# VH-VL binders against q9vpl3: the designs that were tried, part 185

Target 1, 224 residues: q9vpl3
Amino acid sequence: RGKINIQRPKAPHYERARVVAVTQPKYPELPKAKSCFKTRAERTQQQQENPYNEIIAREVRNWLDHSRLVAFFHLSSITADDIFRVRVQLHKQNLHLKSYGSKIIEQAVKNTRYEAIVPLFHSNHCIVFSPDPEKTAALLRIVRRVPQMVLLGGIVEETMLSRNQLVAYAQMPGLHAVQAQLVQTLSQAPGHLIQQLQAHQNSFVQVLDVHAKNQMNEETPKST
Below, E stands for the ipSAE of ESMFold2; O stands for the ipSAE of OpenDDE; V2 stands for 0.75 times the mean of E and O plus 0.25 times the DockQ between their complexes.

## First folded at step 7 (VH-VL)

Design C10 (framework fv_imvotamab_arm2; at its last fold request DockQ between E and O 0.40; V2 from the best seeds 0.55)
Fold by ESMFold2, fold request of step 10:
Structure C10 (fold): chain C 224 residues (1-224), chain A 120 residues (1-120), chain B 112 residues (1-112)
Amino acid sequence: as target 1 above (224 residues)
Amino acid sequence: EVQLVQSGAEVKKPGESLKISCKGSGYSFTSYWIGWVRQMPGKGLEWMGIIYPGDSYTRYSPSFQGQVTISADKSITTAYLQWSSLKASDTAMYYCARLDYGDYFGFDYWGQGTLVTVSS
Amino acid sequence: DIVMTQTPLSSPVTLGQPASISCRSSQSLVHSYGNTYLSWLQQRPGQPPRLLIYKISNRFSGVPDRFSGSGAGTDFTLKISRVEAEDVGVYYCMQATQFPYTFGGGTKVEIK
């Protein structure tokens, strides 16, 4: 009523906190070693914690396993009607246009020699699969008229090729023995695709920037 | 071009087995998933499960796990839905539908449906 | 299981007037990297379902431009800008973000 004696003033709370501090094991805590193991364990769990993506990755693996030609593209903004028309044109040539989330691609190529392609799928993209590597020329002819699709590189006969190497492959007359030998010779330079893809990334960013500026100028009222 | 053609209507008695089919044409059967969907009379749609004919991987809805078997025969581009013992509550329309995660991420083409009637 | 709730259950509409169908999920449909796998299906009387809209807002091939989809997260809308006689039927939303795949209960569009 008058004076309410709280048997637990701020000091008792301080004493409780003091006991907790004293019982802490060694100062500093062992976060370095424990953090490293947790990171390794988290990495293992992360690789296995996405079972839905792993189920979908079966589709991607099936396309990769049964395609002798795989081409990677950057895909800029395109209408659903336009992409459908391109897909139909490609389908007539046994070329199959697909797109998958980057995590699904990562799971599909994990523990394969194709792991290097994963960075290509962090931006908007599409992939063309085909069992027919001789259709590379038809693919390039069709996509020349589709500025929204920018070729980044590909895989022919299980060998990664840069954009320029894929274009060169398409130019050859189609003698299978010569094309097979060329692909085997190129496989002796495994880092070649990564370097070419970096160059294409820089080029396409510049093209997109110019296109955006041109559209802004086109929509801006003319000066007097 | 893509077409899914299902087997004809069935009239069955409780306790009988049944296997209905879904034949795909106009596309690479092993490159796409096939899902089964139930529609009970006057009701909405229920997903039953999917199969990937490329490797025969199947996944069932928990509501249908152990109640049906989903299978495929890639040599004749046909998926199947099978009951070992039908119940009157299995009376429904059953659809197969194609699923592609690389394009629409959904059921893009549907079969015409198979009406299954289970009555004493 | 993600529960998909559609409103209204029935939408009688005068020819040439708009219709709007709502779909709400019990949890976010956002998948890895922000993608949302919501589809809209149309089932005409006595017919199988057909795909109208995929990935929230993209029209499937051959679907008229009077159909549009929008939304994010848990709330999605299908709009028909000018209802025609051929649009009569039941419309379903469907999610493919996780197993099991689930459908909304349906919205019946009718001409009044």
Scores: ipSAE 0.714, ipTM 0.867, lowest interface PAE 1.1, mean pLDDT 80
Fold by OpenDDE, look of step 9:
Structure C10 (fold): chain C 224 residues (1-224), chain A 120 residues (1-120), chain B 112 residues (1-112)
Amino acid sequence: as target 1 above (224 residues)
Amino acid sequence: EVQLVQSGAEVKKPGESLKISCKGSGYSFTSYWIGWVRQMPGKGLEWMGIIYPGDSYTRYSPSFQGQVTISADKSITTAYLQWSSLKASDTAMYYCARLDYGDYFGFDYWGQGTLVTVSS
Amino acid sequence: DIVMTQTPLSSPVTLGQPASISCRSSQSLVHSYGNTYLSWLQQRPGQPPRLLIYKISNRFSGVPDRFSGSGAGTDFTLKISRVEAEDVGVYYCMQATQFPYTFGGGTKVEIK
């Protein structure tokens, strides 16, 4: 009587194996417990529809709509204390430094005239808002002292400007100064025109006088 | 300087209506959110809701939704909290606070508070 | 709603000694944008709340350096390195990561 190897039971007879295979209860796949862990992607998508994000997006949109000066900055390893110092300086000039997440910005500007700014927000960024475009020079002066703030570009009077254009804009005389200069230039123009017109007339008269004098000299009979 | 000045203490009876105010100054009133916070006597702080004065967009805590109305008048830089019918349980200190989403994501400046007492 | 739990309820402290307050949230306060919007507020007796710390560890303007905030995820701590008499009051943590915003129950700091 062969020792039943209890450690490796002999494979059942072919027929028995077939019956066992067919009679094995097919347990319905346990409903995949919707893993409570919404994938990061699902969380991100749900967060996009989060009323909370809409609230912040509204604020961003409002700042954009009511600002005549908007400047975009990249932040490189700046401390909270440094940011605070800069903020205080900017605030004294009615410049408002804000930091928003890139996704919030995207949501805020989606399908708006500001959509073009989205590519500027790939890393740590901040935005400076001002109702006064004349503060551009002040802004640049302040941030020049903060190497951690890198100017990327901005919006002035609803016009998107590159970094270089923004710098150039800051160097221009104020609108009133330019207007004054224009008025001065225009006021001088008539005087110059009148002078030029008079110069031609005077020249013509001089030529005529010379001609008349020459004719008179020719008519004087050389008294032999 | 940023300041929030609230209206004075109120003593009311149950069933009466009440509107308290919070006036902002020293900043762009329409650019920042205003929140209301309740503090019952000897208790902690409870967030009630917020309003964006720029367009009067309002959000309430579920616990306070339908119980109070938050409004704002941007022309006079004032936010309001109002009850249509007061209850004894509404007895509390009410604070308005400025909320900043640009940096702090919190209430950075607070009013002095308005004490509301509702007693029969 | 996110529940904020503060411990201890009361913290009697000797002048010049350190104090520590804990705040635990029922869920992570890390926002999808990577920031954690936890704030600490101080309310002195008879006064309105005052912002001390924002985003876990940043001191608000005018806040003394003896105040410090730390933590991550669901566990946060406010520390006072050397308690002064003016530090007496109730301290609250607040989360602004998820709407509605919620406060901790408060911790009363008292002088022994």
Scores: ipSAE 0.714, ipTM 0.852, lowest interface PAE 0.7, mean pLDDT 87
ESMFold2, look of step 7: ipSAE 0.628; ipTM 0.834
ESMFold2 (binder alone), look of step 7: mean pLDDT 92; pTM 0.940
OpenDDE, look of step 7: ipSAE 0.645; ipTM 0.826
ESMFold2, look of step 9: ipSAE 0.600; ipTM 0.819
ESMFold2 (binder alone), look of step 9: mean pLDDT 92; pTM 0.944
ESMFold2, fold request of step 10: ipSAE 0.704, 0.005; ipTM 0.858, 0.450
ESMFold2 (binder alone), fold request of step 10: mean pLDDT 92, 92, 92; pTM 0.940, 0.938, 0.940
OpenDDE, fold request of step 10: ipSAE 0.020, 0.017, 0.479; ipTM 0.530, 0.515, 0.761

Design C11 (framework fv_imvotamab_arm2; at its last fold request DockQ between E and O 0.47; V2 from the best seeds 0.59)
Fold by OpenDDE, look of step 9:
Structure C11 (fold): chain C 224 residues (1-224), chain A 120 residues (1-120), chain B 112 residues (1-112)
Amino acid sequence: as target 1 above (224 residues)
Amino acid sequence: EVQLVQSGAEVKKPGESLKISCKGSGYSFTSYWIGWVRQMPGKGLEWMGIIYPGDSYTRYSPSFQGQVTISADKSITTAYLQWSSLKASDTAMYYCARLDYGDYFGFDYWGQGTLVTVSS
Amino acid sequence: DIVMTQTPLSSPVTLGQPASISCRSSQSLVHDYGNTYLSWLQQRPGQPPRLLIYKISNRFSGVPDRFSGSGAGTDFTLKISRVEAEDVGVYYCMQATQFPYTFGGGTKVEIK
C-alpha cells in the first residue's frame, strides 16, 4: 500500500475537482474598505471646509494685513525652550513670532496678494510679524544667534523680498536718514551750479582783460 | 504687560439685561481672540465662545448659542458679554481670556473674573 | 463635542510629594497639522485660571520646573514633582483641537 504522500496530496479525481470548484462558496468581495486613507486631496478639501481652520486662517490674514514687516523662517530641530527664548527676545522688540500649519496658511492667503508665499511653507516654519519695518535689523540680529532659524524671505511694506534683499534692506539707513541725505544733496546742488556759472563768467572777463591789456601795449609807440 | 481687566460684580434679578466688559491692554487687541468662560459656583470651567476683535467675528459653543451675545469695541480695546434676559441659572463667575492660535493655541492670559448673581 | 475626563477628582498630597493628574479625551486631540492642542490650567482658590502647560508638554512663562506635561493622542498627564503649598487648587485640562473647546471636570489638589 503506497505511502500516502501527505505533503503533496494527489489531485482529486476530475469529477471531484469539478464539484469542489462549483461548491466553493463565492464570498462576495468584501466591500473594498474605503481605505481610511482619504486621499491628500480629500483631506485638503475637508480641511478647507473646516470652520476651525477658517478661524485660524482669519488670524493669519489679519497679521499679514496689519504687518509692515513679515519674515519667514525655516525651523530646523529647534526645542520648545529655544523657541520660547527667541520669542521673548523678539517680543521685547515688538516682533511677534507665530507658527501656523501650512494648510492654514494656504487657506489664509488663497486668492490674495500673499499667495506667492505658499511655497515657503513646505516644512517646519515660523513667521515673524511686526508693524514696524525699522525693526528688520533688530530681527536679523536676534535670529543670527539662533542657528535653527533659517531666513527664507519676507515682506516689507507690501513688497516681497528674498533673503538677500531683506538683509540688504536691514543695512539701509532709515527712511528719515535717507530723506535727510536727499535734502542735503538737494540743498548743495544750487550752490554748485552757481559756482559753475560764475566760473565761466569770471574766465570770460579774465580773457577780455588780457586782450584789452595786450591791445594797449601794442598802441604804445616805442619811443625810440 | 498683557492684562485683561473685567468689570465689577453684578447683582441682578431674573429678566433683567446685563452687559459685562473685558478690557485688554499691553498687546495688539485686534490681533488676538478673546474668549468667555463660565464657572458656576463650585463647578468647572465652561467655554462659551470667542470673538476676533479685528472684525468682530464670533463663534459660540452650541450650549451658549442664542443665550448670550459676545461683542467687541476695538476702539477702546474692550470685549463684551451680554444677556437680554437673565436667569437664576446664569449665576456664575465669568472670565474673559486671550486666545492665541499662533503660539499656545489656548488661553494664555485671563481676566480677574466678573461675578454675576441673579436672584429673585 | 470632545469630552475631557480627568482623574482623580481629588488628589490629597503630602507636601514635598509628587502628584499626578490624568486627562483623557473622547477622541484624538491630534490636529490635522500634527499638533496636539492640549493645555493645563491651574486655578488657585479665589483666583482666575492660569495657563501652566500648552501643547501637551510646554511650560508657559513663569511656570516652575516642577510642573510637567506628557501624553499623546487621547491620554495626557500633568505631573508635579514636588508639591508646594502654593500648588493647592483645581487643575483643568483643555482641548483646543476642535470646536467647541472643552475642559476637563477639574482635579482638586489639596494638602494632607
Scores: ipSAE 0.643, ipTM 0.825, lowest interface PAE 0.9, mean pLDDT 86
Fold by ESMFold2, look of step 7:
Structure C11 (fold): chain C 224 residues (1-224), chain A 120 residues (1-120), chain B 112 residues (1-112)
Amino acid sequence: as target 1 above (224 residues)
Amino acid sequence: EVQLVQSGAEVKKPGESLKISCKGSGYSFTSYWIGWVRQMPGKGLEWMGIIYPGDSYTRYSPSFQGQVTISADKSITTAYLQWSSLKASDTAMYYCARLDYGDYFGFDYWGQGTLVTVSS
Amino acid sequence: DIVMTQTPLSSPVTLGQPASISCRSSQSLVHDYGNTYLSWLQQRPGQPPRLLIYKISNRFSGVPDRFSGSGAGTDFTLKISRVEAEDVGVYYCMQATQFPYTFGGGTKVEIK
């Protein structure tokens, strides 16, 4: 006997869920089947900052606040033994290997100058923190032997650097090497250096004298 | 290299105050969390709370909220667990442990424990 | 609160034989994007706990390869492939997926 197939249409919100996900570019991927059956309020609540993640983000913020060197890596599959060996090698150089969930990092850098780093955490990743930017060369030397860690870029002295910029930074002479070269230069030609310093000193005094006169005459701004 | 060294065993009477300590060494004290865990005699482990010494943020288990105070002094790399008025039911072994969200997401190093005995 | 239930409560094992410890959570331990913050701890007699396994299946430094962890969602297992005398003690699972952090009741491994 004939039977009418009664099929309730699925809620149209599955199509709307895809559109909502596309209009929110912070998502690393589109929502999956679970989101197809959620209301708009439930989907919006999933996008709210997780209070637990906000507590953990304190740790990330503290590392960022106290690190003059931060390096970001893509992390391929690696054994716990291998990552531990790398962590020990890095730690000896005051380099601290960490990994956080992408949402924790997003919440840690929200409304900061570092918010631009969020796209780097689309896939599996790790971060190296250090108070010592001069350790960039040591970092790159250690991770060169670790093909599972692929450099994406970094932050040095609160300035974001691309991968190539970070590599170039690592090749610059260290502060102590620059200081040593200055001392050697002074020892090699003291008379010539004194003459150059005197000329620059006279020029500098002249600039300061002109600046003082201008400051005395042009002290009143027109802003009210 | 990482070490957590706790203060010695305590014998107290009900109603007395107590402050036990956990000194961290071999790592950046302000970069890691310190948790406190209770183990009653013959029983399992109970999480009491955590502190982030870098900014003194604390979080307590609901079972221990208002019963103890967790604090830290970053200048001497020491965390504290404190009672204002001990009860006989506070008799237990107390551990501090370091919490690492950045890789292990768990308690990676533990102190040796402090036995607290509260009896009249 | 997430309740962590361990079985068995006691596991007497002949030296060289395997041991298996189960941990079940009252709700999923999956955090963001599939991350699951389940740890296994070992407490030898008279000693503090020590970390064995983190994030379900990763061995902590210095942990022998006879220890392995597995599981997903709400069901997790710690296995000791060949029990040695040094393995006696109580084993705990712990979740750090949400506050308050909770432990299983413990499983005593002993030599028979």
Scores: ipSAE 0.754, ipTM 0.885, lowest interface PAE 1.0, mean pLDDT 80
ESMFold2 (binder alone), look of step 7: mean pLDDT 92; pTM 0.942
OpenDDE, look of step 7: ipSAE 0.378; ipTM 0.710
ESMFold2, look of step 9: ipSAE 0.549; ipTM 0.769
ESMFold2 (binder alone), look of step 9: mean pLDDT 92; pTM 0.940
ESMFold2, fold request of step 10: ipSAE 0.750, 0.751, 0.707; ipTM 0.884, 0.884, 0.863
ESMFold2 (binder alone), fold request of step 10: mean pLDDT 92, 92, 92; pTM 0.939, 0.938, 0.939
OpenDDE, fold request of step 10: ipSAE 0.513, 0.503, 0.415; ipTM 0.767, 0.769, 0.726

Design C12 (framework fv_imvotamab_arm2; at its last look DockQ between E and O 0.49; V2 from the best seeds 0.00; counts 0 for: pae O 5.1 > 2)
Fold by ESMFold2, look of step 7:
Structure C12 (fold): chain C 224 residues (1-224), chain A 120 residues (1-120), chain B 112 residues (1-112)
Amino acid sequence: as target 1 above (224 residues)
Amino acid sequence: EVQLVQSGAEVKKPGESLKISCKGSGYSFTSYWIGWVRQMPGKGLEWMGIIYPGDSYTRYSPSFQGQVTISADKSITTAYLQWSSLKASDTAMYYCARLDYGDYYPFDYWGQGTLVTVSS
Amino acid sequence: DIVMTQTPLSSPVTLGQPASISCRSSQSLVHSYGNTYLSWLQQRPGQPPRLLIYKISNRFSGVPDRFSGSGAGTDFTLKISRVEAEDVGVYYCMQATQFPYTFGGGTKVEIK
């Protein structure tokens, strides 16, 4: 029987999704309008029809492709002088503050794994890009003094993080390899790891070993 | 410190080819657009076209489509404007300028200009 | 193409007095998100252009506060509150709202 929010059929990794039996009545048309075939055709047509937006979307895609840290902020009313001063402070840390329209961001991430970020840009916003994910702590320290910029979340090493996950990432000591594995764990695992890391550093490797063992048993999904 | 440094003045004859350069420094060259602007002697500014050096995507003003070629070599952080066959009417000052849509600074930094003189 | 019309063509001004330059576009420069991509450039004699004002009214870094921009829709103004000797040159408005990007014809500011 037809279940709502079903994943693509015949993928063994998604059988648990079949237990979802209810949907919110406020979204009756979204799954139908968001079908893979219609979504691809819609996005291709939109990109072809909006050449000005496509020019700017190329810039956004380049920043996304070459940034290992991307942070998203809600932006409250701020003067041009004040935002320029913040941009200069961030630039000294190899952090690049940009702002793009929501339609531009939609075009830029169409048919990519980052399509899920689009709802973040329905209100006034800005984005910080950097090739250096270790600059996350510096970013948070600088923007803490800028109440007009409210952190919404980010992308670290191609993994989406919530606000709290990004804050936790910035506070953790360690090598890039450990940080990258922890980012994956925080995005896919229960909050137990955050509590364990804050309380007991020595148990950290054991939790990662259990998670890595589980990942070795998972099949990697492939598109055609 | 952002700088755009253009190649030196050129004196050419009609029918000759020419390639002038614009070298960017002090910023991530592949992350910003480079545009070319013509200024004929005693006249105003004319947009010729734009390139994104990260992927070499180019867009030309209709008035210059087919008249010039815009290119870039990201390995040496340099953009180029090229003619296959110069005309006397190509005598002008040519500027390159940087563009960033994300911070709303169209053409925020300009090169010093390259004077091209085409005469018999 | 969006046509940008500047007036006056020449603005001779006494040192220390104000100057005002008008720019009119053939269509609205407001397309999305409330942003209007209208800029003002200054070109001193023998020099490349430099950015003065972006998004109608925002001064670029290092631009003195005697320069101000205003306007909406199709009508825009650059003002210099007290003209100094270094302000001599040609001023251009420019739109970057759609391709092709277009410039006004220029306004020459001169000291009388």
Scores: ipSAE 0.350, ipTM 0.706, lowest interface PAE 4.0, mean pLDDT 77
Fold by OpenDDE, look of step 7:
Structure C12 (fold): chain C 224 residues (1-224), chain A 120 residues (1-120), chain B 112 residues (1-112)
Amino acid sequence: as target 1 above (224 residues)
Amino acid sequence: EVQLVQSGAEVKKPGESLKISCKGSGYSFTSYWIGWVRQMPGKGLEWMGIIYPGDSYTRYSPSFQGQVTISADKSITTAYLQWSSLKASDTAMYYCARLDYGDYYPFDYWGQGTLVTVSS
Amino acid sequence: DIVMTQTPLSSPVTLGQPASISCRSSQSLVHSYGNTYLSWLQQRPGQPPRLLIYKISNRFSGVPDRFSGSGAGTDFTLKISRVEAEDVGVYYCMQATQFPYTFGGGTKVEIK
């Protein structure tokens, strides 16, 4: 009589196995303990507002409120040393590199005009703040040398810009230069109009002069 | 350059009030936290509390709650630590320091310290 | 409150030799967002404290490479690879993960 191996019970005969499988009471799925499926909202409500998170969130909001240039970056496998080097370079240009958790950002921007930035924070990210929007070109120049920093977008003068728009902005001449160009263009417009109006008049006068000269030549009698 | 300059040494008697100051310069004063740290003679460092000068939001150590008041005047970029009634046990060096949570630098810059001596 | 325990209390070291300081916390210093707010401070005689290391292992600006921090959870270490005369002073670990912030008792580094 073979030792009943309680650890590896012999599979019942195929027919018995079928009967057992069919007769096994389908136990209603145990009510998934509400505790295991706490919605993100329920989990967030129970998260006792960590005073520390509140402090950091306040700091983030302050940076957003006082910055005229904000740029968002994804960080791909960057070392602490590399971040430090970049930070030093940015700081020399009055650019401030900061890193915050996604939840902190959410808390900081909740019910504010900045709420739209939350979807940008899904992985390792950093933010660069500046009080000077003219530093956008300098920022992009520095970051271009850091392949681990990927530009996602930004805020300039309270306007959200895509990556491409931010790059375009950096390539634009300063506001004063653009204004000067606009003034120059506008100042040239009247001159061009005057030239076009005068050109038609001048052409008419030339045609009349030619006609008058031709008539004078026909009236000169051939002195035989 | 970031600098924190504290007020000069104080000699007081028990029961007197005192307010010492910490002036920040070289950075946006309202964008960073200021903390106060006590160091008794020959002893270690003790965290007292922090203030956000932007809105004067404060947090205290339980050991110092109700014993001192931390305040700030952002118009002159100055933080304060004050006592309503000094005790002999308040004799210590007091430091102010800046906190940057964005860069994860707690107390990255320090004042030179203010020595407070309370004796009868 | 989180209690920070430093060992040793005193560390006499010969110039050019390495030094090691240990800091243990009564509970994990890992914040809910994954960061560990452990810092090391240096206080030279007659001077205010100076930040050396933040977030366990990151050197602050201007800190020499002979200083290094390591550790995780509740156990942390500051190492000086080659002690110099200017390294004489008291070293403190500090946690800023939870209020109230707390310091270690300090370790005095002296030259033999």
Scores: ipSAE 0.034, ipTM 0.521, lowest interface PAE 5.1, mean pLDDT 84
ESMFold2 (binder alone), look of step 7: mean pLDDT 91; pTM 0.937

